# VH-VL binders against Putative hydroxypyruvate isomerase (Gip), part 2

Target 1, 264 residues: Putative hydroxypyruvate isomerase (Gip), of Drosophila melanogaster (Fruit fly) (p36951)
Amino acid sequence: MALKFAANLNFLFTERATSIAERIRLAHQNGFRAVEIPYPEGETSDVVSAVKETGVVVSLVNLAFDKSDDQLRFGSTSVPGSEKLFRSQLDATIDFARQVNCGKIHLTAGLFKGGQESDYTKTYTANLKIAADSLRASKMIGVIEPINKYAVPGYYMNSYSKAAGILADVAADNIQLLADLYHLQHLHGNVSKTLEEYKALIGHFQIAQVPHRHEPDVSGELDYGFVFKALQEFGYDGWIGCEYKPKTTTVEGLGWVSKLGYTL

## First folded at step 6 (VH-VL; from R08 with heavy chain G50Y, light chain E32R)

Design R08d
Fold by OpenDDE, look of step 7:
Structure R08d (fold): chain C 264 residues (1-264), chain A 126 residues (1-126), chain B 107 residues (1-107)
Amino acid sequence: as target 1 above (264 residues)
Amino acid sequence: EVQLVQSGAEVKKPGSSVKVSCKASGGTFSDYAIGWVRQAPGQGLEWMGYIIPYFGTADYAQKFQGRVTITADESTTTAYMELSGLTSDDTAVYYCAREANEFWSGYYSTHDFDSWGQGTTVTVSS
Amino acid sequence: EIVLTQSPDFQSVTPKEKVTITCRASQSIGSRLHWYQQKPDQPPKLLIKYASQSFSGVPSRFSGSGSGTDFTLTINGLEAEDAGTYYCHQSYSLPYTFGPGTKVDIK
């Protein structure tokens, strides 16, 4: 089974393009068949046009966010008191996702800024249940992502065990785990066994080398030759998000694909 | 509130180089782009380049390629712009500006310059 | 690069009059057009972002509209303090580019 790779446009093709629409075009020009994008606030129509023009698959869209709030800019899903905002963001994101035929939304958790973590857990679980219903109606999947504290200090969802517990409580098959191997390595290490443990919950993968978050073939803690084989053995047939910082430029770094024996 | 404070005025001879600093405070630094824009006397605004400290890479306008270097020190939240081979045409006020853009978290704003330094006057004369 | 043009290059207006400044892009830039105000010996200040979104603290008399290639900045009821040069800026693609500016004087 051939692995499929999507360009995460928060990270890739940022050198010469600032609009998501233009990054989509660049991704397409360089052979990508799929892209991951943030919620394109203020440029949804442009992105829709770019997707139509290029024919790329939008494999993942991040939840809409509140850019004016330091806590909520990383998501509102877990933040107590932000339930109404979350619902509006969810609706907006679903509406956009429909326009680009994206079936997967990253439900960003937000930051823990104090108080009782149990309140965040309660809020997160409740909102994820709401999301599950809304997404199901649209034939979409929601994913939650454990993120390490070095990347995002204070991010509420910072543990695979925590995620597993929450998913168990949510008890919806269309709310799944996003496994970013960069974060997984920082959080837990023991990547192969951890993936084995949680593979039943995983609905999406993203990749970057550790510790510097560059291309898979850059020297680091992870042997992606091995990891990719593991993913193939797992039977993962979805898009793998390339969420890495190009060491130099995106295009110059894309050699890792062929180097490791794959194609875009 | 984000503030950008630039280094003081510079007087340089032709052929020399100048390095201007831009200290950011009151907000996040690494995930936002710091751009440099210059303005010759009585002229408009000209974008020179930018850096995203989180990525550690900079991009430049073609006009300045090979002559400008933009760097950032995350530990001091300071960006630098070095311009070499100065000529009288480089006499201008140089501004640093923050582009409210965060890539890694899925967050990105309007890519506008929402905060500007006070400007650094660079005069190149014999 | 994307070239921005502005019209007019200069205008002198009476207080409380409506001011209209246009910016045209050489290609479609969606809504990635921003407006700045610059007064003498000061850095530019952001007025409008993403074609029509007012920046925090900007008086309500300032508004922006447009998409694609044609954009407009409107000042409904010019105040004396609004004298300055206004620039449009595109952040659609690199290199970033600015319009040549429109100078607005008060009669």
Scores: ipSAE 0.023, ipTM 0.609, lowest interface PAE 5.6, mean pLDDT 92
Fold by ESMFold2, look of step 6:
Structure R08d (fold): chain C 264 residues (1-264), chain A 126 residues (1-126), chain B 107 residues (1-107)
Amino acid sequence: as target 1 above (264 residues)
Amino acid sequence: EVQLVQSGAEVKKPGSSVKVSCKASGGTFSDYAIGWVRQAPGQGLEWMGYIIPYFGTADYAQKFQGRVTITADESTTTAYMELSGLTSDDTAVYYCAREANEFWSGYYSTHDFDSWGQGTTVTVSS
Amino acid sequence: EIVLTQSPDFQSVTPKEKVTITCRASQSIGSRLHWYQQKPDQPPKLLIKYASQSFSGVPSRFSGSGSGTDFTLTINGLEAEDAGTYYCHQSYSLPYTFGPGTKVDIK
């Protein structure tokens, strides 16, 4: 099936200091039918309005963050002692996601900053089970993402084998793996076989070129002509997040879509 | 720890220009927006504009459009603000400031400034 | 351009008493309102972001509230070191703007 691409608005249309609502409008104006967004603290009503105005699909929302705490600014899901905060953030994020008809929430793990890793794993597993129930009640999916240490030093969820083990222990069909091909190459490599190995767990994809995290068609380690064909054979029918740093500008860098045989 | 160090005080004549530097240390320079704010004697704070060093893009308050140029040099981790056509009304302390969180950190980009330079006094007199 | 107004312009307050400063926006700005403290001959320092979120290291006597157009900074139990000028700042839309400031003095 043809591949569908969403603009990740933490990365794309960031050439100017604009709101998430304005980035949604820019993405729409430039041909994107879908976006990925953070929880839009301080502008939720404007974002709801921009989504209704443009008709874009919100394919993924990140869990609401505690922006004041260095450990929690990448999520609370794994962090012992933040369980009440996690529940509050999850509820706020589900409420917002419902308003924009978003069915996927990235349950961002948070940073390991000391203590016993086993306590983090216990917290993470328990919170993911709670999230699975809450998300199921709203007909939503949660995703977890292995992230490499060069992008986010100290991120708790940092390997595909750890993710698979935790997902097996959570045992919920609506908690799935987010495969970001940029991170996958750094963490595991052997992309085609790795995608095949984790196929049953994967519920979302994101892309960027390796190593500089630019557009798929810049020079780098991944042949996206080949990789996109593999994703089509994978049978994924969802949105693929374009989570890359524009080499020049977002719009100037969109030529890869048509060059590789696709449309927005 | 984020630190912003600005160039020293300037005395300028009407009609000339001034270029204030802001050297940043701590964090990744290209991943932060750098804003410029001025304060005339006995007056409040006035936002002038910003730059995103990674893209080299800048935006300015309408009042300064056409007179101000904000730039950045990644290799020296330094931002610059140049104001031309100076009058006595431009006598002020000029601050640079940036947000603490990295631009690509997964937070929504904000322009609440938690790191400020020490200020550069510009005096315009004949 | 979004205009911010502050009230009062000046307030002289007995130590340990409560200080209340208001900021009003000319249009709704959600919670995209921040508060700064400036002491003489110093750059401003961030106190409160997003209307109500205390910045790291800020004493608990400082708090913020409000959304939309009406915002409040509260100092509950003023200390001598809190004397200075307080500014609100909106980051909702360009150009970003500041309020005119509220000077707080200790009696």
Scores: ipSAE 0.572, ipTM 0.796, lowest interface PAE 2.2, mean pLDDT 90

## First folded at step 7 (VH-VL; from R08d with heavy chain G35S Y50W)

Design D3
Fold by OpenDDE, look of step 8:
Structure D3 (fold): chain C 264 residues (1-264), chain A 126 residues (1-126), chain B 107 residues (1-107)
Amino acid sequence: as target 1 above (264 residues)
Amino acid sequence: EVQLVQSGAEVKKPGSSVKVSCKASGGTFSDYAISWVRQAPGQGLEWMGWIIPYFGTADYAQKFQGRVTITADESTTTAYMELSGLTSDDTAVYYCAREANEFWSGYYSTHDFDSWGQGTTVTVSS
Amino acid sequence: EIVLTQSPDFQSVTPKEKVTITCRASQSIGSRLHWYQQKPDQPPKLLIKYASQSFSGVPSRFSGSGSGTDFTLTINGLEAEDAGTYYCHQSYSLPYTFGPGTKVDIK
């Protein structure tokens, strides 16, 4: 099975373009057939146009968020008292995703800023159940992502075991796990066995080298020659998000694809 | 609050180079990009280029490509702009400006200039 | 590059009057339009970000509106300290570009 790679446009082409629409065009020009994007606040129409123009697949969209709030900028889904905001963000994101024919939404959890963690868990679980119903109606799936504390200090969803527990409680087949190998390695390593353990839950992959989060062929803790073979054996047929920091420029760094024996 | 403090005024001869510094304090250097904007006497604002310290990459306006170099030192939280081949047309006040971008999170970016240096006057004359 | 134009170039206004400044982009830039105020011998200061969001510490008399290609900065009740030059700025694509500026004087 051939692996498919998507450009994460929070990280790639940022040195050359500021709008998501322009980054989509750059991704397309450089051979990408798919992209991952944030919710493009204030740019939705332009992004829709860019997607139609290029024909790229939008493989993942992050949930809309509140930039003006320090806690909510990383998501509202787990934050007690923000249920109404979450619903509005979910609806907006679904509407946009529909316009670009994206079937997968990252349901960002938000930050734990104090109080009882159990309250966040309760809120997160309840909101994910709501999301499951809404997404199902739109033939979409949601994904949750464990993120390490070095990348996002205080992020609520910071454990694979926690994620598994949440998903078990949500009990919806269209809410799945996003396995970012960069975060996975930082959180607890043991990549191969972890993927096996959580195989049934995983619905999306993202990649970056560790510890500096550069391209897969850059020296680091992960042997991506081995890892990519493992993903092929895993049977994953979705888009793999390239969420890494270009060591130099995005374009210069893309040599890793052919170097490792793959194509975009 | 983030503060940007620039180096002092420069007087240069035609053909020479100038390097202006911009020291950032009060925030995390990796949380934003630094742009350089100049303003000739009595004229408007002109964007020259930017650097994203988190990525270590810079990009320039085509007008200045080959003549401008923007760098950043994360250890000192200082950005630099070097302009070579100076002419009288380069006489201006040069500003550094911050764009708040949480590149480390991968969730969003902002591109408004919410903080500016005090400006550095560069005079090019024979 | 995206070209920004402003209107008018200059205004002389009596205190407490309403001031309206327009900015037009050569192509759609969504809401990636920002407004700055600059006083003599000072750097620009951010007033409005993303077309309509007031920056912290900016008086309520300043407001912004618009999307796509047409934008407006409004000062409801000009104060003496509001004298200066106002610039629009697009951050939709590189290179960043600014409007030519609108100078506002107090009568």
Scores: ipSAE 0.476, ipTM 0.799, lowest interface PAE 1.5, mean pLDDT 94
Fold by ESMFold2, look of step 7:
Structure D3 (fold): chain C 264 residues (1-264), chain A 126 residues (1-126), chain B 107 residues (1-107)
Amino acid sequence: as target 1 above (264 residues)
Amino acid sequence: EVQLVQSGAEVKKPGSSVKVSCKASGGTFSDYAISWVRQAPGQGLEWMGWIIPYFGTADYAQKFQGRVTITADESTTTAYMELSGLTSDDTAVYYCAREANEFWSGYYSTHDFDSWGQGTTVTVSS
Amino acid sequence: EIVLTQSPDFQSVTPKEKVTITCRASQSIGSRLHWYQQKPDQPPKLLIKYASQSFSGVPSRFSGSGSGTDFTLTINGLEAEDAGTYYCHQSYSLPYTFGPGTKVDIK
C-alpha cells in the first residue's frame, strides 16, 4: 500500500494561519487529505466545522493539556497528583475525537520536574490502564511517544526501552507506540533495526529530517528514500504525520513528496 | 519575560520615511512573531503587520500595503518597521509587540502579545 | 478582515462596583480573543488571554468569558488603579485587529 501523509498543524501552515480551523482549510487546499491536530481548546466548534467542510481525515489528536503550567504544558499522563485532571482531559479529548471521527489520541506524558521517577512511572502506568478502557469503549487507540531531550528537555517519556516496558505492564492492545523518526534517530539511531525491534508495538509514525527537523529531503542524517521503502515493507497502512519545520514555507517545501515518489 | 527596547522619538517632514527599531532580549528571536502596532493621538490601537524572523517574510494590514516594510536581523535580534510617504496622519506612537509562544511549540499557540516595547513617537509636521 | 466592536465606549464607575465590558466579533473567532489595559502614556498590558486565561500577576478581580462572537471582560470590585482604556484583540486570523477601546473612569 502506498504511504499516506498527514499535515501536522502544530508545524505546517503556521506561517500563513493562526487558528487550527484555518490551517485545516489550508492543508486541504494544498492537497493534504489528513491532518494531525492538538486538542483545539476554545475552538472545537470551528474545527469541527472546518473538518466537515473539507472532508479531511483527522489522523491524530493530542490530549488536551494545560499550557499555563510549567510541568503540565506537555501533558499530564505521567505527573503524580494529576490523575483527576488527566481523566477530565481524556474525556474532553475523546468527546472531541468522536465529533471529527478521529480514532487515535496521543497521550502526552508531561515533564519530570523532580521527585522519584518510580512515582511518575506508577502514575503513567495507572493512567494508561484507565485510558485503555475508555479508549476501547470508544473504539480508539492511544499512542505514547519517546521524545528526545533536545526537543523537549525533561520530557518523561524519553526512551524506547522505557516505553516498551511500560506498554508490557499496561498490557492493552490499544495502547501503542508512536515512532517519530526524528526523535528515534536522536534517541537511538540504527533506524531499520530499531523499527524491526519495536514493530509489534508501533501504531503511528511521524517524520522530519535530522538534525534540524526540516523536510525529509533536505541534507541530513536520514535517507528518507530508504526509510519510506522500509515503512512500506513494514506494512503500515495508516497516516504518517509530517511534523517538521518548513525550511522556507510549507507549500514551497512540499516538493519532497513527488521527488521521493509519492502523492498527497 | 522578554524585553523589547525601541529606538527614540523622531520628527519627520511630510513625504519622508521613518525606520523604527525594536531590539529583543531573552528567548529565541527567530521563532517568535513580532508585530507593529500604532496609535494616533487620542485613537485606538492599529495593527500594521508582523514578521516571524525564521521565515524572513512579513505580512501587512491592507491599509499599509506598499508603504510599510517590516524586517528582522537575527544577528542583532532586532526587528525594523519602515513607513514611507509620511503625512501628518502618520503622527502616532509606534509599538512593537512579541507573541509569548514559539510557532514550533508542539502545542497550540494563543498568539497574544505578552511583551510590548515602550513605544516610539513619530511626529510628522510641515 | 474581522471587525471587533466594544461596548460601552465609555464608563464612569464608582469604586468597588462591578465593571462589564463587551467585545463582539464580526465572525466566530473561537476563544482567540485577548484583553489589554492601557494607562495614559504607557504601552498596553495584557490582562486576559484566550478569552478567559488570566495573565500572570493580574489581580483576581479581572476575569474574561465568552467564545465565538461575544466576549466579556469583568472587573469585580473596581479599584482606582484600574482607570484606563481596555482593548480587545483577536488572533484568529491575519490581519490581527483590535476593538476600538472602552475608557473606564473612576467616579
Scores: ipSAE 0.613, ipTM 0.833, lowest interface PAE 2.0, mean pLDDT 92

## First folded at step 8 (VH-VL)

Design E1 (from D3 with heavy chain S115Y)
Fold by OpenDDE, look of step 8:
Formats: C-alpha cells, sequence, structure tokens
Structure E1 (fold): chain C 264 residues (1-264), chain A 126 residues (1-126), chain B 107 residues (1-107)
C-alpha cells in the first residue's frame, strides 16, 4: 500500500504565501495532491476557487475558531459555556467542508484554563455527540487529537487514554482519533505499541520529527523509515498530514519524500 | 517590549546605494517577518519587501526587484535593506516593521505590522 | 497586486463628532485588512488588525468592521489627539499594499 501525503498549510509554504488559497496553489505546484487547512475565515470562497482550480484534495479542515479569545483560539468544543459558539462554528465548518468536498474535520478541544476538568469533559463529550450527528448527516467524520504541552500548554485533550475514554463515551463510529506522531512521541513514546493499542480508534495520521518538529528525514527520535513501513503494515489508506516545520524552506525540505522511497 | 531601532539619516548622490539597518529587541527575531515600507514626502506608504529571518529568504515588490536587497542577521537580530541605483524618486523615509506572525504556531496568521522602527530619512540629491 | 482605495481623502471634523473612513479592495481579502494611524514625523501605529480587532492600548472609540472588499474604520467621538492620516493595509497576498490614506483634521 502506497502512502499518501498531504501538505498541512498551517506549517508548509508559509514562507512564500499568506493566504490559504495561495498556499494551496504552491502545494499543488510542488506535487502535493492533498492539503490540510485551517478554517479560512473570510476567505472561504477564495479557497473553494483554489481547490477547484488545482484539483487538490482537502483531506482535513480544522474547526472554525475565535481568534479574538486566548482560550477559544484553540477550539471551543470542550470549553464550558461556549456550547452555542461551538455549534455555530461546527455549522460553518461543515458548510465549508462540503464546498471543498472534505469529509474530515478536526474538532479542536480548546484550553483548560481552570475550574473543574470534569466540566470540560462533560462539555466535550456532549458537543462531540452533537458533532457526530451533524457530521453523519453530511457523510463526514470528526477527529480529536491529543496534543503535547510543549506545543500547546494547557490544551484540554492531552492524553491518548483520555481520548480513548472520551471516544468510548461519545460512542459514535464517525468520531475518531487523530494520531500525530510528533505529539504521540512527546506524550508517551512507544510508538509501535501505542498504534497497535489504539488502532481501532485511529482515523487520521500526521507526521513530524521529534523533538524539533522538522521533516521526517531530519535527525531525531523517530526512525521514519521504520515508522512509514509500520503505517503501511497498519493498513492506513488515508492522507498523512505533513504538519512539520521546515528546517530550511518547504521546497528544499521536500527531498525527504524521495529519500525515504516515497512519492507525493 | 518589542522595539525596532533604525540607523540614522542618509544623504546620497544619484546612482549610489544606501543600506539601512533595523535592530530588533524585546522579542523573538527568527519567528517573525520584517517588512520594509517607505514613504516619500507628503505621500502614502509603499511596501518594498520582507524577510523571514528563520528562512533567510526575502521577497520584494516587483518595482524594486533587482535594485533592493533585504537581509537579516539572527545573531544580532538586525535586518538590513540595501537600495541601489538611487534617484531623486527614492527620497523618502524608510521604515522597518515587524509582522505580527509567529510562524509555526499553528494559528491563522494575519500579518499586520504591530511594531515599527522610527524611520530613516534617505535624501537623494545632486 | 491588490489595489486599496479610501474615502474620503480628507475631512475636517469637530471634536466629539463621529468619523467614518472606508477602504475598498480590488478583490476579496477576507478579513486581512488592517488600519494604521500616522501623525506628522512619526511612524504609523497599528489601530485595528484583522478588520475588527483592536490593537493593545488603542482607545475604545476606535473600531473596525467589514469583510471581503469593503471595510470601515469608525472613530466614535473624535478627540483632538486623533488628528492624523489613517491608512488601510492588506496582507492577503504579496505584494502588500496600502490605501492612499485619509487625512483627518480637527476644526
Amino acid sequence: as target 1 above (264 residues)
Amino acid sequence: EVQLVQSGAEVKKPGSSVKVSCKASGGTFSDYAISWVRQAPGQGLEWMGWIIPYFGTADYAQKFQGRVTITADESTTTAYMELSGLTSDDTAVYYCAREANEFWSGYYSTHDFDYWGQGTTVTVSS
Amino acid sequence: EIVLTQSPDFQSVTPKEKVTITCRASQSIGSRLHWYQQKPDQPPKLLIKYASQSFSGVPSRFSGSGSGTDFTLTINGLEAEDAGTYYCHQSYSLPYTFGPGTKVDIK
């Protein structure tokens, strides 16, 4: 099974383009057949046009968020009292995803900024159940991602065991786990066994080297030659998000693909 | 607090070149872009180009391509703008400005100019 | 390049009056429109970022609105210290571009 890679445009091509639409075009020009994007606030029509123009697949869209709020900029899904906001963001994201034929949405959890964690859990679970119903109606899936504290301090969803518990409570087959190997390694390592343990829950993969979050072929804690083979054995047939920080430039760094024996 | 401090005023002859410096302090240098913007007397603002020190690459407005060079020294957190082939039309105040973009944060960056240098007056006269 | 236009070019206003400045883009730029204030012999200062977000330290009388191609800067109750030139700026694509500016004087 050939692995498929998508350009995460929060991280890639940022040195050359400011708008998501232009980054999509750059990704396409450099051989990418798929992209991961944030919700392009105010730029949805331009992104739709760019997607149609290039023919790239939008493999993942992040949930719309409130840029003006320090807590909510990482998501509203778990934040008590933000249920109405979450619903509006969900609807907006689904509408956009539909326009670009994206079937997968990252349901960002938000920050834990005090209070009782149990309240966040309750809110998160309830909102994910709502999301499951809405996404199902649109033939989409949602994914949740454990994120390490070095990348996002205070992020509510910061544990694979926590994620598993939440998913069990949500009990919807269209809400799944996003396994970012960068975060996975920082959180608890033991990559191979962790993937095995949570295999049934995983619905999406993203990659970056550890600890500096660069390209897979950069020296680091993970042997991506081995890891990619493991993913092939895993049987994952979806797009793998390239969510890494280019060590030099995006284009110069893309040599890792051929170096490791793969193609975009 | 973030501060941008530019080099002093310059008086140049036509055909010569000028190099203006912009020293950044009080924040991260590598993760932000530095833009150069000039303003002719009594005129508006004109973007010249930018550099992201982390990448070490610069982009320029087409009007200045081949004549402007923007560089950055991460060790001294200083950006430079060199303009060659000066004419009287290049008489202006030149500003450096930091873009409010923390690259690689995973956020939707806006690229507004949140901090500006005090400006460097460049006068080109025979 | 994206062209920005502003209206009006100039206005003289009595203190405490409302001031409205518009900026129009030649194409959609989403919310990637920013407003700056410039006083004589000073660099521009950021007022509003991303169409409607006030920058730190900016008085509440300043506000921004709009998306796509049409944007508005509003000063609710002009103060004497607000005299200056106001510029809009787009960061949607390179090259970055500015509006021609709106000069605001106090009567």
Scores: ipSAE 0.836, ipTM 0.913, lowest interface PAE 0.5, mean pLDDT 95
Fold by ESMFold2, look of step 9:
Structure E1 (fold): chain C 264 residues (1-264), chain A 126 residues (1-126), chain B 107 residues (1-107)
Amino acid sequence: as target 1 above (264 residues)
Amino acid sequence: EVQLVQSGAEVKKPGSSVKVSCKASGGTFSDYAISWVRQAPGQGLEWMGWIIPYFGTADYAQKFQGRVTITADESTTTAYMELSGLTSDDTAVYYCAREANEFWSGYYSTHDFDYWGQGTTVTVSS
Amino acid sequence: EIVLTQSPDFQSVTPKEKVTITCRASQSIGSRLHWYQQKPDQPPKLLIKYASQSFSGVPSRFSGSGSGTDFTLTINGLEAEDAGTYYCHQSYSLPYTFGPGTKVDIK
């Protein structure tokens, strides 16, 4: 089956627009049928309107976060003492996701800033169990993402084996793994075997080239012609997030889609 | 610690041009937008345009399109604003201002101006 | 482009009084409205970002509120050092725009 690509609007069209609603319109105008967005704090009604006007699919929403706190600006899910904040953020994000018909929420982990890691793991596991129940009630899934230290120093969720262990402890079929191939190459490598090893857990994919996080077709460590064929054999029928830094501009860099044999 | 230091005051004749520099220090230069904002004597703030050094292209307010050129030199971490065809109406203090957030944070940017240069006075007189 | 208006143009206020400054946008800008203070012969300084978030080091007497088209900056208990001009700024779309300013003077 043909692969489906979504524009990640934290990265794409950032050189042309500042609001998420404007980036949604630009993504639509440039052929994207789907987007990934952060929780659009302070502009939810504008984003709902832009989604309605364009008909784009919202394939993923990032959990609402506290941008004013250094530890919490990358999520609250693992952070001890933030359990009430996490619940309010989850409720707000689910409510928004319903309005845009998004079935998938990235439960961002937050930063380890000292203390006992076991307390973070306890908090993370407990909060993911709570999230699983709330998300299931809304027919949604949650995803967790191992993120490499070069992108986010100190990010709590930083290995595939840790993620797998925590998912086993949570024991909920609607909490799944986000495999970002950029982070996967930094954290684990051996992409084909790693995808086979974690196949049952993976519920979302994102792409960028390694090491500079540009378009899939620039020179780098990953052969995306080969990787995309592997993803087709994987049997994934969801959206693949294009989470990369345009080497020049977003639109000038879209040639990889047709060059590699795909369409938006 | 992030600082923006601008070039010194200029006195210019009508019809000439001026080029103001803004040296950024204390952070990664290429990933942050630099805006230029001017203020005529006794007047408010007026956004002229911006550049994101990573992309190397600028965007301008319509009023200045065709007269202003904003550039960046990554090797010296310096942004420049050049305004041509000067008239007395261009007499102002010119500020550079920097957004606090990198464009590729995994999260939402607010696009406020946390850091401002000290300003460069440009006087256009015969 | 998005037009911002401010009210009042000017206030002369005794210390300890409450100051209220409003900013209105010509279209919805969500919460992408920021407030700056400018003292004479100085560059502007950020006070409030994203409608209501205090910038680091800003005294607690400053607060912001609003969303959509109507925004308010409040100084609760004015001090003499607060004299200056206050500007709102929208970052919803390019070109960025500023309000015309509100000058606050101490009686």
Scores: ipSAE 0.640, ipTM 0.839, lowest interface PAE 1.9, mean pLDDT 92
Fold by ESMFold2, look of step 8:
Structure E1 (fold): chain C 264 residues (1-264), chain A 126 residues (1-126), chain B 107 residues (1-107)
Amino acid sequence: as target 1 above (264 residues)
Amino acid sequence: EVQLVQSGAEVKKPGSSVKVSCKASGGTFSDYAISWVRQAPGQGLEWMGWIIPYFGTADYAQKFQGRVTITADESTTTAYMELSGLTSDDTAVYYCAREANEFWSGYYSTHDFDYWGQGTTVTVSS
Amino acid sequence: EIVLTQSPDFQSVTPKEKVTITCRASQSIGSRLHWYQQKPDQPPKLLIKYASQSFSGVPSRFSGSGSGTDFTLTINGLEAEDAGTYYCHQSYSLPYTFGPGTKVDIK
């Protein structure tokens, strides 16, 4: 079946629009039927209005975060002592996700800034169990994403093996992996076999070219013509997040979609 | 340590152009938007336009569209604002300002101006 | 484009008293409203970002509130060095715009 692409609005349409609501409108105007967005702190009503106006699908929302703290600016889920904050952020994000009919939340892990890693793993596992219950009550899933150190130095969730072990301990079918092919290549490589290895756990995909994180068809380590065919064989029927840095501008860089044989 | 250092004061004739430079240091130059803001004597602040050096494209306030050109030079970490067709109404202090947060580093950037240049006085004598 | 208005235009205030400055946007801008202080012959300085977030090193007597169209900057316990002009700035949509300013003087 044909692949479906969503615009990640932390990356796309950023060159001339500052608000998420404006980026939603630009994505729609340029052919995207779906988007991925951060929790739009302080602007939820404007984003709800933009989604209603355009009819775009919100395929993923990132967990609300505390940008005022260096450790928490990339999430709270793994950070010891943040359990009350995490629950508050989760509740706010679920409430927003419901308003835009988004069924998928990225439970961003946060940064390891020292102390015992085992304490982070205990916190992460406990918070993911809480998230599993709350998300199930709202008919949503949570995803966790292994992220490479070159993109986010110190990010706690930095290994597919670690992610799989934690998911086994959480033992909830609605907490799944986000496989970002950009990060997967940096962290593991061997894309075809890695997708096979983690197939049962994967619930979301994101794409960018490696190593510079540009459009899929730019010169780089991944042959996205081959990779996209592998994703079709994988049987994934959800949205694929386009989380890349436009080499020039978002719109000028969209030629890869038709060039590789797809439509938005 | 972030610092924006602007070129010196200018006295210009009506009808001419002025080009003000803004040398940036600290952080990655290409990842931070640079705005230009002016202030006529005794008046408020006017946003003129911006550039994100990574994209190399600029956007301008309607009032200045067609008269202003904002550019960036990555090799010298310097932004430029050129204003043409000067009149006495263009007598002002011209500031460059940097947006907070690296453009790609934050979940949900706020786009406030956390650092400002010292200002460049442009006087148009008629 | 989004128009910002401020009130009052001018305020003369006894030291240690409370200063309240309002900024109103012509349309909803969420929380994308920032406050700057400008002293004579100096560039503006950021005080409050994103409606209510204090910028690093700003004294705690400065606070911001509001969302949507109505925003407030509060100086709780004015000091002599706080005299100057205060501007609001929206970053919701290009072109960015500033309010016309509120001059605060020490009585």
Scores: ipSAE 0.608, ipTM 0.833, lowest interface PAE 2.2, mean pLDDT 91

